VH-VL binders against LON peptidase N-terminal domain and RING finger protein 1 (LONRF1). Designs and how they scored, part 28

Target 1, 211 residues: LON peptidase N-terminal domain and RING finger protein 1 (LONRF1), of Homo sapiens (Human) (q17rb8r558to768)
Amino acid sequence: TAELSHLTKNVPIFVCTMAYPTVPCPLHVFEPRYRLMIRRSIQTGTKQFGMCVSDTQNSFADYGCMLQIRNVHFLPDGRSVVDTVGGKRFRVLKRGMKDGYCTADIEYLEDVKVENEDEIKNLRELHDLVYSQACSWFQNLRDRFRSQILQHFGSMPEREENLQAAPNGPAWCWWLLAVLPVDPRYQLSVLSMKSLKERLTKIQHILTYFS
Key: E = the ipSAE of ESMFold2; O = the ipSAE of ESMFold2 at other seeds; V2 = 0.75 times the mean of E and O plus 0.25 times the DockQ between their complexes.

## First folded at step 11 (VH-VL; framework fv_umesolerbart)

Design i_h35h (from g_py with heavy chain N35H; at its last look DockQ between E and O 0.90; V2 from the best seeds 0.79)
Fold by ESMFold2, look of step 11:
Structure i_h35h (fold): chain C 211 residues (1-211), chain A 123 residues (1-123), chain B 107 residues (1-107)
Amino acid sequence: as target 1 above (211 residues)
Amino acid sequence: EVQLVESGGDLVQPGGSLRLSCAASGFTFSSYSMHWVRQAPGKGLEWVSFISSSGSNIYYADSVKGRFTISRDNAKKSLYLQMTSLRAEDTAVYYCAREGYVPGGRTEWFDPWGQGTLVTVSS
Amino acid sequence: EIVMTQSPATLSVSPGERATLSCRASQSVSSNLAWYQQKPGQAPRRLIYGASTRATGIPARFSGSGSGTEFTLTISSLQSEDFAIYYCQQYNYWPLTFGGGTKVEIK
């Protein structure tokens, strides 16, 4: 399963929306090309494909997120409901095409861990401040909006004790980006960051804007 | 201090083989894609090869495909170029180069470059 | 393969004057263009990426502009250390390709 999760060449790309690590991404698939793409992913056992937003200069953005297929439900009208969750982030190296759908060679992205004790202390301080700000923002939402977020995305993931354990950093960061109505170009910038400090700093800036 | 140090350049006969090494320090080597770029004496720059951060994707210039092999050892923070079937036109200073980083953008520019190692292919 | 053409091959200018270097791509490379400076016996030094973004530590007298197929590097007030060869490089398509260089020399 681990072997099959390290797909990096001619990766099938669904061009649609922004996906984030750990965040569910339910899809309704009706186009024959994407039905074929998903069937192939299941048949080969990889059970994953890349998700990228469209781009004005290229067919799709230079950054994306792998979606892990949890299950597929076929509907009588020919559509498929595909239950996915975000996995690894990636950078697009080279674009291709196969049977009507896009493909890419990709490079997976992971956070670079800080090892200096003073830098770790500063990172934890920043994390705690931004996490508190995110919690305050969520608690101060009007009831209608809070309920909508809870229904669609669930609760904010709990604070993680080890901030650098996950390769993509804390899950709550990605949950927050998924629920906030930010510009896709800004979202792509944050998705591409290899520094938890950079990500937290940008999230703090976003939260201040929406406060 | 981010640093790249090439070694292994030598004088070799046409048809010979040579392995170049590049030692990296001052950054998380496994997080960066790496390149080889060469420059014939008195001439311009030519991109030679690319290897992704994990080593899973590799690209070559057409002039070296089938003759050169790029590899990396992330545990040793080292990049390699195995050259075989060397030709006179392969004579150049070979630079190890780290790929750039910018959030949201393409990153296939080079910073830093190593000092270079000279490969001379002559009868 | 994308051909990068630099002009002029040699540019003779006096210290304190403005130098303008041109780089043309055989097809659009969007803004995926970098500029490098190289002095004799040294490795290239990155100046500009993204067509117009100065790399960290590069003096403000260096500026880049352009998109698509036409790009310019401008040095607004040449200093003695700026006399070197300058290369452009596109990174929109594989293989990555460089221009032939522009030598900026003292007039």
Scores: ipSAE 0.803, ipTM 0.904, lowest interface PAE 1.0, mean pLDDT 92
Fold by ESMFold2 at other seeds, look of step 11:
Structure i_h35h (fold): chain C 211 residues (1-211), chain A 123 residues (1-123), chain B 107 residues (1-107)
Amino acid sequence: as target 1 above (211 residues)
Amino acid sequence: EVQLVESGGDLVQPGGSLRLSCAASGFTFSSYSMHWVRQAPGKGLEWVSFISSSGSNIYYADSVKGRFTISRDNAKKSLYLQMTSLRAEDTAVYYCAREGYVPGGRTEWFDPWGQGTLVTVSS
Amino acid sequence: EIVMTQSPATLSVSPGERATLSCRASQSVSSNLAWYQQKPGQAPRRLIYGASTRATGIPARFSGSGSGTEFTLTISSLQSEDFAIYYCQQYNYWPLTFGGGTKVEIK
C-alpha cells in the first residue's frame, strides 16, 4: 500500500474530466490510446492512472486526482466500461508522453493540519456551518435532480468526527464538488488546496451563489 | 515564523567535497518542495536543484549534474546538498529556498529564502 | 533553457519618482513569472508572483504586469529602502531561470 502511494514518475494520465478523492468516476473509454493505457495498468498490477482536465495552454491541467480501477469490461464494439474511484490528489511537475497518451511526474497533495486549539475550534464551527448549508442545498433540490445525483454518486457522505484525520479532508466536500455545476477552473483551484479552511470557504461561496 | 538556515559552506580546493545543510522551521516541511539556488560573488542568481516534497522527484541544473546530490530528511526537517568534484565556477553563496503555494497555479517561485552559506573553491 | 533578459542594467531614479523595470523571456512563460528584491548582504525577497500578484507584506507601490514574453515591475513612488537589485524569474519551464538583474540607484 505504501509502495503504491509512492508512484510519482511517468504516471499515466487520462485527459478528460475532474476527479475527486473518494468519488466514483465511471468511464466509457473508446480511444485506442486510453484503452491501451488502461490495459497496461491492469497487466502491470498498478490498477491506477491519473485524471486531469484539458488545459488551453498545456495538454492537461497542473492538478489532478489518481483513479483506482475497481472493475473493467472490454466490449466487442471497441469501448471499455471502467469503474473507478478517486484516490490521492496530485500536482504535475513535468509532462511526458508514451505511445500516444500523456504521462507526468507528480507530487501528491495532503492537507496541512491545524494544531492551535482556537484555530481548530474555528475550523469546526466553519465546517459545521458549511456542512449544514450543503445538506440544506441538497434537500431543496428538485426531486429529479436529487434522484439523479443519488443514482450516479450515492448519498452525501456523513460528517466525520475528526475533520483532519483524512489526508484529503472530509469526504463530503469532494462529493459536493463532484455534483455541483461549477466551472472546472474553480473546481481545480479547490482540488489543489492544502487548507481545509480555504476549501470550506470556497465551498461556502459556491453554495451561496446557488442559493 | 517560517525560517530556513543554511550551514556547511567553507573554503575548499578544486576537486574537493562539501555537504551543505538547511534546517527548516515554522512550517510543515514534508508538504513543500525545496530548492537550492546559488549566486556567484557580484553575479546573478542560478537555480541549482529541486527535490519534491516526498523526495521522489529530483531535478538538477546541467552545470551540476553528476557532481551534486540533493536530498531531504522530512523527520529532521532538513534539506541537504552533497557537492563533489568542486570547481572554481561553483564558488557562490548557496541559498536554500522553499517552493511557493498558490491554489490552482504553478508554484515554482521561492518564499522564503535562507540567508545563504558561502562556498569558495580556490587553490 | 529560457533566457530572461532584464533592462536596463542600472536605473537611476530620484526618491518619490516612478521606476519601471523590464523583463523579457526568450519564449512565452505565460504568467509564470516572479520578481525578487535583493539588498546588499541579504537573501532575495519575493515581491510578486504570477506576474502581477503582490506577495503578503509587500507595499502597494510595487506592481507587476505582463504575460507571455514581456513583463514589467513598477515602483510607483520610490522610497529610500527601495534602492536594491531586482530579479525576474520564470517558472513555466525546467530549468528555472532568472534575469541578470536591474540595479535601482539614487539619481
Scores: ipSAE 0.788, ipTM 0.895, lowest interface PAE 1.1, mean pLDDT 92
ESMFold2 (binder alone), look of step 11: mean pLDDT 94; pTM 0.957
ESMFold2, look of step 12: ipSAE 0.800; ipTM 0.900
ESMFold2 (binder alone), look of step 12: mean pLDDT 94; pTM 0.957
ESMFold2 at other seeds, look of step 12: ipSAE 0.716; ipTM 0.875

Design i_l34d (from g_py with light chain N92D; at its last look DockQ between E and O 0.81; V2 from the best seeds 0.75)
Fold by ESMFold2 at other seeds, look of step 11:
Structure i_l34d (fold): chain C 211 residues (1-211), chain A 123 residues (1-123), chain B 107 residues (1-107)
Amino acid sequence: as target 1 above (211 residues)
Amino acid sequence: EVQLVESGGDLVQPGGSLRLSCAASGFTFSSYSMNWVRQAPGKGLEWVSFISSSGSNIYYADSVKGRFTISRDNAKKSLYLQMTSLRAEDTAVYYCAREGYVPGGRTEWFDPWGQGTLVTVSS
Amino acid sequence: EIVMTQSPATLSVSPGERATLSCRASQSVSSNLAWYQQKPGQAPRRLIYGASTRATGIPARFSGSGSGTEFTLTISSLQSEDFAIYYCQQYDYWPLTFGGGTKVEIK
């Protein structure tokens, strides 16, 4: 109970960019409030904070992703380089503030597993089709853009044998959303989905738009 | 079919205690936040309490804070409301309600509702 | 706490005619508003969420509009099953709050 309350109540929120499960999110931190937030995360041993994009109606979006701190390097000019990777997705329940940075009570999101055998078959067929479309899109990019993606994000993750093994679904879906030049509204919608079928369907529509 | 079935409503004296239960079926219970909503006889609806899908975040209406405890058991697909220090104004039909779902949007609306269980507090 | 005010308290309408129900919030709730229908002895039923989005299975004669502080539920060509009490509910901020209800009855 206590361990759960530390990770879901008054969670520190870095308001900056979209983050996705399994995707690296390197940060350059110069603001005192965020330096304090990160120091606290390390000192308490949690080594995590939430990442949300800004929002026109509120200070930050209703959905985000936890970032796990892997390393912190201090630069001579006062900046810090924070090496993070995306973890669990979440929904914002209630917003707060602490010492100049945002906080939130959150609810973690996981995919609902499909158990019906015909639905599993249809899901695999959809997955394979959309994965093929994603690979084709990536292969048809100009060499300069493809090289930039490989340098910043790495290669597209391989398709997974068990589509439902991970709570967030296949890693390649999140990698693709990180590299696609789409509107944050679409990114937030996909981040919030509880169904791999919904996510694959939305990704398919996005890829069709770029084709 | 998605169903919510409340039980445990009874006649009790002021200061008494009751435990309400709600059995869920037809959906992945552990994926949804849950609520209790009440309605005094002949009156409107009042939100009572919220519990997040994991149980880690809980909110109460001021009128019940400190007296009511919401809980859930995801393995048993069950939602509970432990009521203590009951008062006459707690007399109501108590509904179990599931939070909504819409990708990218706010979801704190209710669907479905159970049929309710009556709690009567009188001497 | 956001106070939701519904008007009128009672609306008498003939079958086949249009009913217009109002809901006002004490501060902006954006489009985070839902409408419910409740018949005597029954649980509430969702009609509208997001101020204007009909829930699956709700007849087209039900429509919602508004944003911010002023919201309207319109029921065109009332059917006999539509005579009930209607509630609005905001979900922009905690605690969640309902309006006092509008009873739609046979004139």
Scores: ipSAE 0.706, ipTM 0.879, lowest interface PAE 1.7, mean pLDDT 91
Fold by ESMFold2, look of step 11:
Structure i_l34d (fold): chain C 211 residues (1-211), chain A 123 residues (1-123), chain B 107 residues (1-107)
Amino acid sequence: as target 1 above (211 residues)
Amino acid sequence: EVQLVESGGDLVQPGGSLRLSCAASGFTFSSYSMNWVRQAPGKGLEWVSFISSSGSNIYYADSVKGRFTISRDNAKKSLYLQMTSLRAEDTAVYYCAREGYVPGGRTEWFDPWGQGTLVTVSS
Amino acid sequence: EIVMTQSPATLSVSPGERATLSCRASQSVSSNLAWYQQKPGQAPRRLIYGASTRATGIPARFSGSGSGTEFTLTISSLQSEDFAIYYCQQYDYWPLTFGGGTKVEIK
C-alpha cells in the first residue's frame, strides 16, 4: 500500500503553522518537497496532509491537525496556492521522512462526551459564559485588528445548540484559537484536549489574561 | 473507577499458543492507546506491544515481532494479545497498561496497570 | 534501542531518611521519562512523568529531576510504605524501554 493511502500511517506532514478543525488554512507553497507532497496527495486521491508547527527538540510538534485540500492553483512561476480546511486533530506516534518532507504515524483525537445531567448543565453554563467572553473580546478589539481578523478568518461562528454533537466540539472555539495571539504551548495544549470542559476552561483563562 | 483486568495466562509447552485478554472499565476505552508489558519472574519490566486507540497503528518489541499479535475490540472494551511460537523466554507476568493523557505533552507512559496474568512456558 | 541503566541496584535506607535513585539513558530522551513503584506481588504504580511531574495522588515526598541522559528520583523522609522496587522508563523513541530497577529496602 502507498504511503498516501494510509490516513494514520506515514502521513505526510507539512511543518509550518498551527491548524485547527473547521478553520481555513490557505497556503502558499514554494518549496520543492512540499510541492511534491501536495501533488502526490492529489494524484492518489487522498487530498489531505497533516499540519504541525516546528519543534526545537523534534522535527515537529507532537500534535497537529489534518488539512483537507479543497482547491489548488498552480502558478506559472511554479508556486502553488492551496486552499485547505482543518479536519481531524491528531497525536504524533512515530516520526519519519520521505523525499525531504516529514511523515508520521498518528492517532486521531476526539472529544469524550459527558453524560451526567449535572455535568451537562455545568458544561452548558461554562460554554455560554466563555462564548460571551469571546464575543466581548472580539468586539472590544481595536478596529484595525478586528478588520484584519474578519478579512482573513471571517466572523466568529455562531454558538451551536448541541455543544457535544461534533467530535471536535464547537467550531467557535477553534476559530478563536486561530485568531488569538497566544503562546504556541497554549495552542498545542488546547488542540490536544479530549474534553470540551478542559478546552473551555483553558480558553477562559486565556481570555481573562487578555481582557 | 478506572480498572484493567487481565486473563488467559496458563502453562504452555514451547512452540504453543495462548491468547490473553484485558477487560477495561471506568474510562472511555476507545480514546486511549493500550500496551502490553511483561515481567519475567524475579526480573525487570519489558514493553511488549502497543496499539493505538483506533487500532490502526501497532508496534512490537523485536523479541516478539512475528509471533505476537495485539488487537482490541472497542465495542467490548477489550485488549488482546495472541501469542504463538512461545519460548521459555516468554515466561512472565503480562500486564495490560493504558497510555497516559496530558494535554500538549507526550503520553507514552502507563497509568493504570492491570494486576497481570502469568504465562509459563516450560516442559 | 535506548538502554536505561539504574543505580544502585539496591539501596538500604532507614525510615525517615532521604533516598536518591539514578537513571541513565544511552542517548538523550529529553524529558520523556517516567518513574514507577512496584511492591511485591503488585502491579507497578506510576509516580512521575515528564521527568519531574508528579502524577495525581502521589505524595509530595516523591520528586523527579533531570533531562537528556541523567535522571534522579528523590524520596524525602522515607515512609514504611515506600520500601519497594523503582523503575524508570523512557518514551522518547520506540521501542519503549525500562531500567533494571532499584530496590529500596530497610537498612
Scores: ipSAE 0.762, ipTM 0.894, lowest interface PAE 1.4, mean pLDDT 91
ESMFold2 (binder alone), look of step 11: mean pLDDT 93; pTM 0.943

Design i_t11m (from g_py with heavy chain T107M; at its last look DockQ between E and O 0.96; V2 from the best seeds 0.81)
Fold by ESMFold2, look of step 11:
Structure i_t11m (fold): chain C 211 residues (1-211), chain A 123 residues (1-123), chain B 107 residues (1-107)
Amino acid sequence: as target 1 above (211 residues)
Amino acid sequence: EVQLVESGGDLVQPGGSLRLSCAASGFTFSSYSMNWVRQAPGKGLEWVSFISSSGSNIYYADSVKGRFTISRDNAKKSLYLQMTSLRAEDTAVYYCAREGYVPGGRMEWFDPWGQGTLVTVSS
Amino acid sequence: EIVMTQSPATLSVSPGERATLSCRASQSVSSNLAWYQQKPGQAPRRLIYGASTRATGIPARFSGSGSGTEFTLTISSLQSEDFAIYYCQQYNYWPLTFGGGTKVEIK
């Protein structure tokens, strides 16, 4: 239901890795606190929790991505494999704790749409350029690395007809950020952006670095 | 041009009520969290209240909890502060303030500020 | 709540001279500190955020430094328009809190 899927207060936070909209995020859960957190998410029917990377100043970063639970698979050794996919991006407003795991009050982030016709034209030109650069980068990877990416993350998402239809912008941008070995601070900066132009510009800069 | 224009400041009796408004223009209002900040005459600045971009998270200073209600209308690009049970110590210039925008960082600093509206509470 | 203490309360300096303003937090606020300038009858104007990042359009003579509990605003060569009250503000914790201000006035 919409009420159960639009959490903003005391949202349970898994502190582990970067997650991105539309990108699968498989997890191995062995700590009792996170087993409890995930059990509660299933029992309440929300079937989602926030994912944030750790931060030395605040326990976890100021930005993250909600993960939607698709499946939980229990192993004999006490671990659980949790199949998730990234949903909405968020900014942390206020931190809390519950029964050993972190919580947060959050604000969801959405891209601001460009309405000016000249700006839309420039955005399409930038998008097509950066998309082509990303495709070229991926096709020119060494076979071992390309195979590893395909195995763990799947194929690069197709070009989208409407660049601004989704609240988070094109899915291929998030897939690319997930597969690139980028410093978490750059990843968090891009995750936090409300402008597709800013995101594409940063991705272009990252691709140039790895070329 | 990003602008915030406050209105509704007035002279009121203790125990009275007043509603302040802030009209926003020049930016996508629904994408920003908003604040009220006040300044008593000749005194420093005091944060009063915060409302998130969707309105789903709201925080108040202890000095105003239970008496003031912040709200927003994203369609009208307007921020409001409903004040009740007013006291002499609520006398201040009230500023509307937008949160700062910095990708990757904390945003609870203020840019821009409105020019303020004066609330005077006296008998 | 985090108490922000500014010193001195008043700083008398000559035009063209350097002003150094201090701000201390009662506990660490990381780098989540902003500085504002306020002239009589005007709204505050943001100068610095993130303790040290100059906001767009702010002259290079303004600089911020510090982290944790100790912060400094420096004005390297005071201009006539710089005589004002300066406030620090932490935004690491709720409630958001300001220092009491430092008035910079002409000597």
Scores: ipSAE 0.752, ipTM 0.890, lowest interface PAE 1.3, mean pLDDT 91
Fold by ESMFold2 at other seeds, look of step 11:
Structure i_t11m (fold): chain C 211 residues (1-211), chain A 123 residues (1-123), chain B 107 residues (1-107)
Amino acid sequence: as target 1 above (211 residues)
Amino acid sequence: EVQLVESGGDLVQPGGSLRLSCAASGFTFSSYSMNWVRQAPGKGLEWVSFISSSGSNIYYADSVKGRFTISRDNAKKSLYLQMTSLRAEDTAVYYCAREGYVPGGRMEWFDPWGQGTLVTVSS
Amino acid sequence: EIVMTQSPATLSVSPGERATLSCRASQSVSSNLAWYQQKPGQAPRRLIYGASTRATGIPARFSGSGSGTEFTLTISSLQSEDFAIYYCQQYNYWPLTFGGGTKVEIK
């Protein structure tokens, strides 16, 4: 079963929105091609598919996130209600097509761990600073907007004791990117990063722009 | 200081076999996709093969498909090219090349390159 | 397979002058194009990626431009170390392909 969670060839791709590790991505699916794709994912036992935003030159972006299916409801009217959560990030190596939906050969992305003691200390300091900025931004939102975020995305994840334990870095970073109104190009850049320091630095720049 | 050092180039007869190695240092080898690129004496560059960082996706140039096998050992920080059924036109300097890193963009350009190892296929 | 055509094959230029190198793709490669410099007995050196982005440590006299099928490498005020062979490479499609090279030599 673990074997099936590491698919890298001819991975089915849903071309729709930006998805992030650990972030829920609820879907209402009505297109027959995507209903077929999702049904196949369940029948084969993989219970996952890639999510990428569209791209005018390449059909879909060069980066995406796997969505793990938690629950699917096939409705009589032809729609599917799909409860998913973001898993591993990936880079697209080669594009394909199957029965009207896109596929890709992919390479999973993970953060490179920092091992130097001074660099770890600097990383912790940067993390705590940016986390504080994110908390301030969230608390200074107008009540209606904060309530809407809580309703649709839940609470901001708590900071993690070990910053480098998860292969994608702290979950709060991805939650923040999901709720912030940034350009898709910037979102794709952050999704592609293999450095937590680089990701935190970019998030800091975004937060400074909105403060 | 990122370094790539190729070895295993030799004189081989047509139809023979040879295994090239590339030792990597100064970067997290397991996080980068790797390539072989060759250059026949006095000629241009030709991409030979690609292997993804985990080894799960592999691509070959048509000229070597079925004869060459790329592999990697992330624990040993090493890239390999097993060559069989060698032909005179396989005579070249073979370079080990690391894929580039550019957040948000396509990364299939090469930096750095090793200094190369010479393979000569002749009687 | 995408054919990359470089012109001219040889460019004779005096030191201090400007060199302009051309690279054409047989179909659009968007901006997924790199340029390399190679001197005798040495491995290629990356200069430009993304058609126009200069790699770290590359002097400002090197610049790239173009998108789609037509690309240019410009070297302003050539230095003695710039006399070499230059290759373009597309990375939009598999297989990855190089141009045939342009040798920049002393006039």
Scores: ipSAE 0.757, ipTM 0.889, lowest interface PAE 1.3, mean pLDDT 91
ESMFold2 (binder alone), look of step 11: mean pLDDT 91; pTM 0.934

